# Ledger of designs, part 29: miniprotein binders against q53ft3

Target 1, 195 residues: q53ft3
Amino acid sequence: MFGCLVAGRLVQTAAQQVAEDKFVFDLPDYESINHVVVFMLGTIPFPEGMGGSVYFSYPDSNGMPVWQLLGFVTNGKPSAIFKISGLKSGEGSQHPFGAMNIVRTPSVAQIGISVELLDSMAQQTPVGNAAVSSVDSFTQFTQKMLDNFYNFASSFAVSQAQMTPSPSEMFIPANVVLKWYENFQRRLAQNPLFW

## First folded at step 4 (miniprotein)

Design x22
Fold by ESMFold2-Fast, scan of step 4:
Parts: sequence; structure tokens; C-alpha cells
Structure x22 (fold): chain B 195 residues (1-195), chain A 81 residues (1-81)
Amino acid sequence: as target 1 above (195 residues)
Amino acid sequence: DMVEIRFRVETEDEELARQVFELVEELLREAGVPYEIRVEGNVIEIIIRTDDEEKARQIVRLIWKLVIELGAKVKVEITRE
């Protein structure tokens, strides 16, 4: 139902279903992640009046998950970009002791998606400015373009996967979609011309 | 002031040209600007006209980037009318 994309990593399209209405993606080495894209695959739409609340979780000093609401995805807004770098412990510190007396570096975080009623979602407040909101037409166009490119690339990958065994199938979407996304993001950062 | 953007995209083969054609046409539909797009063999020609120079610049950069990343060669010509 859902996909999760991080620049420089394999795209994930197989969430772990932990309940009838709850899905989870693992994010290893999450301290190196700045942004996460969560999107619907388009294969199964939400029922009328429902959507998905997107959460981010990292282990605290006791190893227990700390869940934070990032935002939402719906049939009308099937993808969203979230900035998670500001939500992690020790973020922005050059010194290992950070703001705590105890230095801990947990390496695995999670993205959780909870299927909820739209009315219920409207009453919830996401943490900070995790969602990347567009006032700029370029940003919104680029986000739609990424969705369209993913749909196109997925179509191409499926066509080729039918000619190759399952192991090749695992890499075809990553090579076509993720490589383009990585190169696009990296070169935009290197070329101020695109800003 | 009207801006006309002309792209000529050349790929290694006709299959890649078809794929680039489909991707670029989808992007242009999304951009909501008047356009013409043709494919013949391994060559795709795109013509865009708009009076929004900022939007034209953004479209140029996005298409150019995508085409290069897909391994195609591109020529872009921008004229004011």
C-alpha cells in the first residue's frame, strides 16, 4: 500500500503490517537521514473518509520507541516529504555528549503509518515543521514530478522484472527510481542554478 | 514577453526515446503550459511556449536534468518573441 524513500538508499515498498490499520518501515542508520518521502503505491486506495497518519520513531535512552506525528497522506495527497533531522537526539551537535550526560547512538528508527478517519486526523497536530509545505509553485511541481516519475519508473521496472527472476526484481526499482532521485537531489545541492 | 523553448533529445535507441517521450509528456501536462512533443526514431523534439519566464526557467532545468540522468543527449534553445 505504501512506499518509503530515502536519498541514497533502496526504496522500500513492503511495509511490515503490525496491526490491521498499522504499517511500519525500518530506517537503519537514521542519524544520516535528513528527509524521508512517504507515498501511496496507488494499488489500494483509502476507503472514503480515511487517510494515513505518518509517524516517526526513534529509540530513547532506555531503548523504548518515542513516536512523533509527522503529517498525513490521503487519496488527494498521496505523497509527502518530511524533514526528520531536527527530531533526533544529538542532532546539530559536534560533541558526542550533546545535551545529555550520557552519550548514546541508537541506529534504527521507524516510519509508522496508521490508517485513520480524516475527521480524527484533522484534530491532530504534527510536531514542528516536519512536513515540507509549499508556498512556492516550483516545490509543489517538483513533488508532483517525482510522483509521476516514480509511476513511470515502476511501470518500466515491472516490465523488465517479468523477464528476470525475483533477485533482479529487488534491484530494478531501486536502480531506476532511487538512482534518479539520488542524482537529482545531489546535483541540485551542488548546482545553485536549480535554486 | 513570450518565451519559446525548444528541446531536441537524442537517445541510444528507439525504446529509450519512447520512455523519455512518455516521461517528459507527463511532466509537461503537469506543468500546465502549452506544448508540442514529437518522437521519430531515437529523437524527441519538444516545443514549449509561455509568458511566465520563471516557470519556463524551472521547466527547462527539470527536463534538462531528467534527460541527462536518463543517459540522453539534449540541446536546448530559448528564444523571446
Scores: ipSAE 0.000, ipTM 0.140, lowest interface PAE 13.0, mean pLDDT 60

Design x23
Fold by ESMFold2-Fast, scan of step 4:
Structure x23 (fold): chain B 195 residues (1-195), chain A 83 residues (1-83)
Amino acid sequence: as target 1 above (195 residues)
Amino acid sequence: SKLYKVWIRVRGEDPEEAAEEIAELAEQLGAEEVRIEVDGNKVLIIFKVRAESEEQAEQIAEELAEEAERRGLEVYVKVEEVT
């Protein structure tokens, strides 16, 4: 139903369903991730009046997840780009680089999607630093994501058995990939700030 | 565009080779004042790069850091705007 994309990594299309209305993607080594794209496959739309609230979580010092609302996806706006670098924590040190954390320990964060009423979603406020606000950063990231995702998905959409570690047996129809790509291209072209 | 200073810290087995590759890739992207500092099994790559935003500069740094991650090395990235 959903996909999750990070620059330089394989696209994820097999979310873990943890409740009837809740889905999760794992993000290993999340401290190296600056932006995440969450999108709907075109195959299964939200029920009427429903949409998806997108959350980000990371493990705290006790290993418990800390959830933050990033934004939303809907049938009318089926993809969104989020900045998560501002949600990472860095430890100060006695190292010569001062407050710099010189060791990045692999850790797993999660992207969560909760299917909610559109009216309910309209009343919620995402964290202030999650949405991509800069026109320049949005354009650069989106161009790079369009190329990476379209090239990857179109070359491997015919057979998921040939894709590197995916537990999913799901197929992405070529038409869905093309439709997503064209929609993003159109959004870029229609924003006068993006030329 | 604005100028950003980038630090990439690499630690682990044979970090020097990965650091040299990162530095070469940074130079190919137009980075200025690229230098490498070595301390035991830790290596720091420092450079300046022009980008349209801090987010773009962070993305460039993270892409360069991915090369070291593929080798199983531990990496930390820091980016600051040059005022």
Scores: ipSAE 0.000, ipTM 0.064, lowest interface PAE 24.7, mean pLDDT 63

Design x24
Fold by ESMFold2-Fast, scan of step 4:
Structure x24 (fold): chain B 195 residues (1-195), chain A 83 residues (1-83)
Amino acid sequence: as target 1 above (195 residues)
Amino acid sequence: SKLYRVIIKVRGEDPEEAAEEIAELAEQLGAEEVKIYVDGNKVKIWFLVRAESEEQAEQIAEELAEEAERRGLEVEVRVEEVT
């Protein structure tokens, strides 16, 4: 139902469902990530009165997850850009020649999405400085990329629904993401302002 | 479309991470011959991109450079038609 995009990495559309209302994306090597984008896929909307709360988690010094609320996605605002570089604390000693396996810590963070009532979401306060508030050229470019993907995925989801009788959930095949990305790159190379 | 050479120069504190992200994003956008050259606290990202005009190529380069600008790094962009 959701996608996750990190600058400099391939887009992810296969969230792990960990509960009926909870979805997770793994972010390996998260210390190199500054921004993450979360967006809804296709024509599958949230149920009326529902939305998604977006969380970020990283392992603390004991390996326990620390969850922070980044923001929200809704049917009216199906994508959001978050800055996470300021949220992860760099706790640890400086090691001149790298880790000698003295301290072993996971390097994998997670993006979590919890499907919640809109009224419940309104009572929650996201962490400061997480959401990208300024609309600048790069933010507009990223939003156009996401809009393009969402429209493509939506058209595919409709076609797929017509081919499968009474599906309870729709899935976006991995190759569809690859084809969209290749087509987007090709079109952008032909006319960079098409988006 | 025409081929343009793009050079993005990044300067400041720890510019390597921003430069690597810019290079990876450029590759994802279809840029060719992407290279990074490090010289102290200065890093240059070189690549080739196809665009309909020099102005469009400059817009792409500036959008990529915004990642470094958001980190407080100094950025300089140069775009030239290859032929």
Scores: ipSAE 0.000, ipTM 0.080, lowest interface PAE 22.4, mean pLDDT 64

Design x25
Fold by ESMFold2-Fast, scan of step 4:
Structure x25 (fold): chain B 195 residues (1-195), chain A 83 residues (1-83)
Amino acid sequence: as target 1 above (195 residues)
Amino acid sequence: SKLYLVRIEVRGEDPEEAAEEIAELAEQLGAEEVIIEVDGNKVRILFWVKAESEEQAEQIAEELAEEAERRGLEVKVRVEEVT
């Protein structure tokens, strides 16, 4: 249902589902990561009245995870960019992730997504400095590319839906995501044109 | 029908005006997402279009490229199937 993107790394689209309403992505070597992008694939929309709360976790000095709320994704806002550089373990946010039975490497952080009621999400406070300012040119470029990907994927999903009897179900082939990611990487390397 | 990614690069004087006209024509021909990127005297137009064959997608791209060529711009076209 969800994707996670870090510049210079392979896009992740296969989150580990740890509960009916909870999904996790691993971020190895997280100390080299400045920004993380979380987005919906468009294949399964949230049920009406629901959205996703996005959490970040990294191991504290004892190797224990500390979860912090970064923000939200919804059907109306299906992608978000978060700055994780500068976030430090502390008491952590109030979070729905309890003791998770996850095998952990000391340098591995995690992105967690919890499917929650929109009313509940509205009452939560993300860490203040995780939301990324649009003033940064790289942030603007990343937002543009994410919007482009989501629009591209949604357009293709609509095309696929036209070929099925159930218009409430969306399907995006995995190779479409791979093709987009390869083009995205080349574009970044060529600043910004990949041809 | 299959989905194709079309890339049209135009170079020369006032390439942005030609690119915007190409984007508009592409939308009229059923293009889905249209992106215009400007880099000095070079502008790239990318869009996705459904076609019955790669040959048909190439024909669409060539028809759009003719608009830029008519304006005296250099044009490069690439078409690939979205697999």
Scores: ipSAE 0.000, ipTM 0.093, lowest interface PAE 18.4, mean pLDDT 65

Design x26
Fold by ESMFold2-Fast, scan of step 4:
Structure x26 (fold): chain B 195 residues (1-195), chain A 83 residues (1-83)
Amino acid sequence: as target 1 above (195 residues)
Amino acid sequence: SKLYRVLIWVKGEDPEEAAEEIAELAEQLGAEEVRIEVDGNRVIITFRVRAESEEQAEQIAEELAEEAERRGLKVYVRVEEVT
């Protein structure tokens, strides 16, 4: 149902379902994360009158989760970008994950999505200025991510003559990566919200 | 050639007209099982098309949706091989 994207990392589309109406994504090495994008995959819409409240959590000194409300995603606003770099020392927000048995690994934060009534969501206040609503900011973030990914992937490109046979390794042709990059740049330039 | 499933979302003001145009053009290209579903302010067009590669099917979908994008409508495209 949902996707989670962090600059320089592989996109996550397989949320862990912890209740009928609750989903989580793990964010390992969260201390290096500044922004997170949460989006709907677009195949299954929310039921009428429902939306998703987006939460961020990190383990405190006792290993207990500290949950903070970042914002919302809805059928009318199916993606949102959040700044989390300043939230790790904050107090917890009011949250629906209180009694959930969510397994925590040290240094792993989580994005939680709770499917809630739109009326309930309208009465909640997200922490600080976590939400990034500017299209310019989103476009800059996405462009930096594209550049970082392409440069990183291309740094591993070697000619076939330089390869040592290894049946346990998988390889992706450089041309496939380049074609994806060019297509995404073209689409982003035409419409920054095409995904 | 292989068979590919295409899904095109159109969101924004008056997306129904653009969706109908996309569906008609898809049918002209020989697309199978063309369907339109209205969901609030978005419209979803699904169909199956034969192409030489998944990339060719993606290009077909992008061309069909180009005018809707120019009109300022938000467009999302998904393509997968029918196995």
Scores: ipSAE 0.000, ipTM 0.089, lowest interface PAE 21.4, mean pLDDT 69

Design x27
Fold by ESMFold2-Fast, scan of step 4:
Structure x27 (fold): chain B 195 residues (1-195), chain A 83 residues (1-83)
Amino acid sequence: as target 1 above (195 residues)
Amino acid sequence: SKLYRVEILVKGEDPEEAAEEIAELAEQLGAEEVRIRVWGKKVYITFRVRAESEEQAEQIAEELAEEAERRGLEVEVRVEEVT
């Protein structure tokens, strides 16, 4: 239902579900990351009145996760760009992942998505300066995102004759990813600030 | 008195009937904007209520949540002051 994209890296569309309402993406080598895009794939919307709170986590000096609220995604705003450079220090935000036993690799950060009521999300305060609103930054990052996402989608373009079902591997139809990419390009051309 | 937002999460086997009863009881207490939302096997009951303190609002929420607990359902309560 969600995707996570970092400029210059393969897009991630298979979040690890760690609870009924909680999803996580791993971000290896996070010190080299400036921005992260979180978006909905558009196949399944949130139920009415629900949305997703987006968190960023990195290991502190003791190896314990420090969670910070970055912002939100909703049916009305299904994608968002977050600046995570500079968030390695400071206090964590209030978060719903405190009791979760999330296995993590050393030197790997995480993006967490918690499905919550919109009213609950309205009462939360994201960390300052995480959301990117600059048109210049948005345009440059969007182009890099489209390029990386399309390259990832194209890597899945194997003929049906060469594809064999595997119960241990989840397959995402290339058509779904390509349709999202085309819809995103169209919406961006109509209104650059749509996301 | 101040305005508080209450969120009661009910989960387990057949949580919808308990949620409907909780919503009706909240309305009887004068709660405003009472709503029920379903997500998977979870049901959320949300509303706004006026109380003298956050502690009083939490007590009201816990009393309503007892209906679901009596039915063997898991319950989580959250209360926040509306700004």
Scores: ipSAE 0.000, ipTM 0.137, lowest interface PAE 20.2, mean pLDDT 67

Design x28
Fold by ESMFold2-Fast, scan of step 4:
Structure x28 (fold): chain B 195 residues (1-195), chain A 83 residues (1-83)
Amino acid sequence: as target 1 above (195 residues)
Amino acid sequence: SKLYRVEIEVKWGDPKEAAREIAELAKRLGAEEVEIEVDGNKVRITFRVLARSEEQARKIAEELAREAERRGLEVEVRVEEVT
């Protein structure tokens, strides 16, 4: 399974499965989002020869949803960070009336993950500027995001005696989060693009 | 000192060269029954090594796996005592 993280928001770990090979996360109030991280939880790997193509769906200036390929996650690179700010509806419009004739659109975008053959993924080209490209900028941003996420998640840590049962909520042990953070930070220091 | 079974699994991308280098390093350390299993873009290196403790065996495995990590490949390590 997968997780989706937006800086300053609660991590999502319960993707909606919309097909045998397709999973979706909702991103409400997407116009305030600049970057999104998609990652594998590490509990269930992709089947051999397969990986995940990561898509972003947003309402365009015509009010129609548009799916854009952001990139990929694989067992070998189980997380990726994407810049979506340039993909939002109404941005980059060069029309004379672009800002004046924008149709009202839903405020909810989606991240989609499609499980695909690695050979098929190799033939696809992600949107040009979706991935963070500069190694130093990527490392700096990723470190800040890791710190923000870890601090945020840790602020919700409670003893097991204080937990209340909820069928709709997923709970991740704090030590699992810490272990992930330390492993990620260590690996990032060796190769900023390992993920 | 006891024998520990070490399993290093290198995943996705082009792991064969890293796996071969890991296997050779393990042999140099006196590892026994070194085997490489290739399955698509996944390669598993299995061997037995003599160590003072499971912790030491795990450190050896992690050091060997560093070659794959240096190449940006995903690695999983498993260590257990041989009875």
Scores: ipSAE 0.000, ipTM 0.065, lowest interface PAE 24.6, mean pLDDT 65

Design x3
Fold by ESMFold2-Fast, scan of step 4:
Structure x3 (fold): chain B 195 residues (1-195), chain A 83 residues (1-83)
Amino acid sequence: as target 1 above (195 residues)
Amino acid sequence: SKLYEVEIEVRGEDPKIAARYIARLAKELGAEEVEIEVDGNKVTITFEVRAESEEQARKAAELLAKWAEIRGLEVEVEVEEVT
């Protein structure tokens, strides 16, 4: 139902379902990531009155996850771009013992999506610096995404005759990815801050 | 969807902190009946989740356990359909 994209990486369309209404994407080597795009594949809409809350999890100084609300995706706004570079745990420079290599921290973060009632979502407040507010930042991300667009689309280009679906794999028509990108380009041309 | 009982056992020098974080995360992901049992150097987190299959429930448990495994703690996961 969902996809997750990081500039320069293979798109993820097979979220791990951890509960009936909860989905997770792993983000290995997250310290090199500035922006994450979360989007709906367009095949299955949210039920009426429902939407998706998008969370980011990073390891703290003890290697334990800390979850933060980034924002939302809905049938009316099926994609969103989040800046996570400001939300990452530092190398511990702000802690009294940050210079000590006491505890090994994992390098894997996660994006979590929780399907929730719209009324419930209205009571939540995303972290302030998750939404991309800089035109320059968005332009840089868009340029990198464009450079990798053909590889993105090509990764889904398999003929129907060569396709052997499995329950754990998500297969989508290449045309669905292309239509999402065209919509993204159109919205960007109208308002660079649409995300 | 079916209901599955998950047990995550954590062993090591100090498993209690990791177990508490795992239990908190399970609750945040919608798990029910979350319990923690301490037995010396072993801590067991038990909870229930809805999933389409035992495999999906196991994936959820393994994701929660990753944080403890990366810290060098020993982890064992058990999943069973609630009867």
Scores: ipSAE 0.000, ipTM 0.075, lowest interface PAE 23.4, mean pLDDT 63

Design x4
Fold by ESMFold2-Fast, scan of step 4:
Structure x4 (fold): chain B 195 residues (1-195), chain A 83 residues (1-83)
Amino acid sequence: as target 1 above (195 residues)
Amino acid sequence: SKLYEVEIEVRGEDPKYAARKIAELAKRLGAEEVEIEVDGNKVTITFEVRAESELLARWIAILLAKEAERRGLEVEVEVEEVT
């Protein structure tokens, strides 16, 4: 139902279902993570009146998980980007993952998604400034992705113009988008500081 | 490869030109069943693309939405797998 993306890492689309309404993604080496994107795959929408509350958990000095509410995803807002680099210390939030308060491996954090009523979600307060507005860092991330794609597409167009008699009528084939995505994902994995 | 339905909603004072450009770019990327619907100050572009994952389809949609954003228009994107 959900996906999780960390800059510099392979995208995760197979969350561990720990209850009928609860899903978890593991984030190893979480101290190197600045941002996490959580999104719905689009295959299965939430039932009417429902949405997902997004939580972040890290192990404290005793290995006990500390859960913090980051924000929400809904059918109307199916993706969100969260800044977690400032959230690795402090007090945990009220959370529905009580049974998940088990000592974890050091340096492994988790993203938890709890399916909840929209009315219940409206009464909850996320930790300060964890959610990144679409106008700010998500726009910057998107802009970098778009710039990388345009640079790749431009390179392809130049190469094709040298080989084709009618370069003014160029279009971008779907395979060029796929090749760009593969290259972008590979570069992101090789250099996590790309963004 | 799976088929995804993309819906890009553009809002503002004059969204028609940006919407037309988005539709043209979508066609260049191999999009099928490209349609534009005008409803007051809102224009919706709907199309289908084949992609290896929803993330890739969503990135395609965000790339196309840049045409509206660079013109100061509000834009919203939805992506769903066709089943």
Scores: ipSAE 0.000, ipTM 0.157, lowest interface PAE 13.2, mean pLDDT 66

Design x5
Fold by ESMFold2-Fast, scan of step 4:
Structure x5 (fold): chain B 195 residues (1-195), chain A 83 residues (1-83)
Amino acid sequence: as target 1 above (195 residues)
Amino acid sequence: SKLYEVEIEVRGEDPKEAARKIAYLAKLLGAEEVEIEVDGNKVTITFEVRAESEEQARLLAKWLAILAEKRGLEVEVEVEEVT
């Protein structure tokens, strides 16, 4: 249902389902990550009235997960860009840099997605500093990339729906997504006017 | 894998730039024998690509056609296996 992207890394399109309404992506070596992108694949839309709450988790000094709400994705807003570098400084914890003082702290963070009612999501407040301006080059590139990929995935879903009366599960091979991403990024760098 | 012939027809106002970008991206993704034919407000991009199935080749063609669709151009796709 969801994809997770970090610049320079393999895109993840297969979230681990940990509950009926909960999905998780692992972020190894999260200390080097500044931005994380969460997007819908377009193959499986949210049911009417539902959306996804996006959380970030990192291990505290005792190795226990600390979860923070980053934002939301919905059928009408199927992608979101989050800056997580500030959150690793201890935002939401008892001490600003507690986790940073522990060399043995695992370098694996997680992105969690919880499928919730839109009304419920409207009552929640994400942690600050997650909004990224559409004018910066990374956000512009990422938005163009996500728009193109989402349209592709949606086209695939429509095609599959015509062949099977009630498709419940669909996905796109990770290697196809990765090849598309790499070639798009490479050409955009060589010719910014490509698109 | 099998070889498929793909034809993407783009129609509308100023279709040439979208067609050039489609051809360019097709080459990047491994397409061979890429050709562009211009006929007034219609531009046809033709190429050959290796895929596991006709459906996979068609999905690639639809993916490439997004460039034209985003510009409000009309797109038609045709895919056939090479004998």
Scores: ipSAE 0.000, ipTM 0.119, lowest interface PAE 13.6, mean pLDDT 66

Design x6
Fold by ESMFold2-Fast, scan of step 4:
Structure x6 (fold): chain B 195 residues (1-195), chain A 83 residues (1-83)
Amino acid sequence: as target 1 above (195 residues)
Amino acid sequence: SKLYEVEIEVRGEDPKEAARYIAKLAKRLGAEEVEIEVDGNKVTITFEVRAESEELARKWAEILARLAERRGLEVEVEVEEVT
């Protein structure tokens, strides 16, 4: 349902499902990460009145997870960029992941996505440090991210005749990636904060 | 994308309203061949939806099914690839 992208790393499209409405991506070596992109996949939108709350979790000095709300993705805003560098260890945000038994390494951070009612999401406040600090740095990161993602995805394009069916693999048509890239770049040029 | 047939069975004291609501939402999501069958205290909603995997289709079906569960009804979901 979701994808997670970090500049300079392989895009993740196979989130670990930890509950019917909760999904997690692992972020190893998170201290080297400044920004994370979360986006929706496929042709199936959220049901009316629902969206996804995006959380970030890191291990505190005692190895306990600290969950913080970064923001949201919805049918109207299916992608978002978050700044995770500079987030300090402190009191975690209110979150729906408290009762889940998620196996992870103490040095690995996580991105969590919880499918929730829009009314519930409207009453929650994301952490201030997750917001992008400036238009210039955001634009530079976004351009590099777009180029990296498109070049990576297109480098694996193969004809349908060369494909072998595999139940464990997911495939996205190259044409869809190209269309997304061109549309996103056009919109970014018109308004860097449309996203 | 592949085409998947989703079947959601709703059971309880008055399942018809929840079933109609689920069918309406499925239609808005682009589902095709949306059908409702009533059998006493059980109502079955069937529809076809396109998804990259059976897992993805099942996840969205379960989200729709939770709408009936929130109303105190019992729900079962089945997903199968078409063709």
Scores: ipSAE 0.000, ipTM 0.075, lowest interface PAE 22.9, mean pLDDT 66

Design x7
Fold by ESMFold2-Fast, scan of step 4:
Structure x7 (fold): chain B 195 residues (1-195), chain A 83 residues (1-83)
Amino acid sequence: as target 1 above (195 residues)
Amino acid sequence: SKLYEVEIEVRGEDPKLAAKWIAILAKRLGAEEVEIEVDGNKVTITFEVRAESEEEARKYAERLARIAERRGLEVEVEVEEVT
């Protein structure tokens, strides 16, 4: 469902699936690579509310994989070019591939794609600086979700609030919390980006 | 809430990729016991979801089915309460 292109090499369209939501491309002779293009194949989109986090991995001096987050591909931006020159000596980013213990050939790098929720992607910072703008968009979605909760809870809490003089304890009616939970659950089922 | 079993059947010349996306999204949104069965040009995704009514579970399933429908595949949805 993904493709990977390196200038001067044959395009790769057969990613190795290492988990139900994780895909990997091998990059032999990676020290000669400056840029990698990752793109979605065909017309099948990500499910609404999901996207792909793109990682780059190379073997460190001990032969262990070092994963770095490069960026993202989404339905709105189904292809991206990444500069990997200069990243080969950096420290690893937070990554979902650690538990996989992917066996690697020495001197071969990998591109990894992890299918994730858009709100999860908003919490991540790619190596480099281009990520700030895209992450800001997803951060706005998360903030809208929080605003929705606050507005919903406030509308019921104010209407049902019983003024109690106790200063040492806050009281929130249980039905307000339950109504928010039910509303959020229903709306999330209809559209993961409803907030 | 009650537990509902959802079956989404996808048919066409290339149903596997869409079915895979449906399964991935269902798992990420909390569906239980997600399974995929392939039978020729038909792929069936089965899972369990908690909902207050069969209508709510069906709407959830129909949202997931849109992935395949947008690809031009034939989709059938069945929802049944788990007893």
Scores: ipSAE 0.000, ipTM 0.169, lowest interface PAE 18.0, mean pLDDT 67

Design x8
Fold by ESMFold2-Fast, scan of step 4:
Structure x8 (fold): chain B 195 residues (1-195), chain A 83 residues (1-83)
Amino acid sequence: as target 1 above (195 residues)
Amino acid sequence: SKLYEVEIEVRGEDPLLAAWEIALLAKRLGAEEVEIEVDGNKVTITFEVRAESEEQARKLAEYLAREAERRGLEVEVEVEEVT
């Protein structure tokens, strides 16, 4: 299973499965989103020889979805950070009056994950504008991501006391997530070049 | 000193980690306008650095590229004076 994180928002860990090999996360108010992190959850790896192609979709001026390949996640590279600000439909014809007088209902964008053969994925080319454009911005985003995960993990300790446990639910103990956060932050502080 | 634009292209199965390390080290050494672009299995790091000569800028770029080569990645370096 997969997770999707936007800086400053609660992490999403329950993708909508739209096909046996396809999963989608909804991104409401997508015009305010600059970066998205997609990552694999827990201990369940991709099947042997498979990985995930990550796509971004937004409605064009006619309301039709436009899908663009952002990149990939694999068992060897289970998380990736994508810049989507340059791919949004919020430019030009989407706002013909600019900031003057048009107030549009925010459209919902989507992150799609397609489970594919690794050999097939190697032949595909992600859109160039999805690349991280600044090391400083990337470092700041990483720190915000760590802060968001830590805050989320802290909320788990409170929420678990109220939750009705389901056999299908997976809960990671707060201490495990905290230990991961502290270890990762420590490595970043001691050697930011380890990335 | 003169301003030089350095472009380091890294290719392989897992180039992003090495590229990010190169970019961070370059920035710490005084590089400006540092950018990373991902295109499939190819990652390009572009930045500007001040050096006494193009030779010195190229040696810096080669030093940074060596780390990626040790990871089994294919690396190409291009240096040019900013006019």
Scores: ipSAE 0.000, ipTM 0.105, lowest interface PAE 15.6, mean pLDDT 64

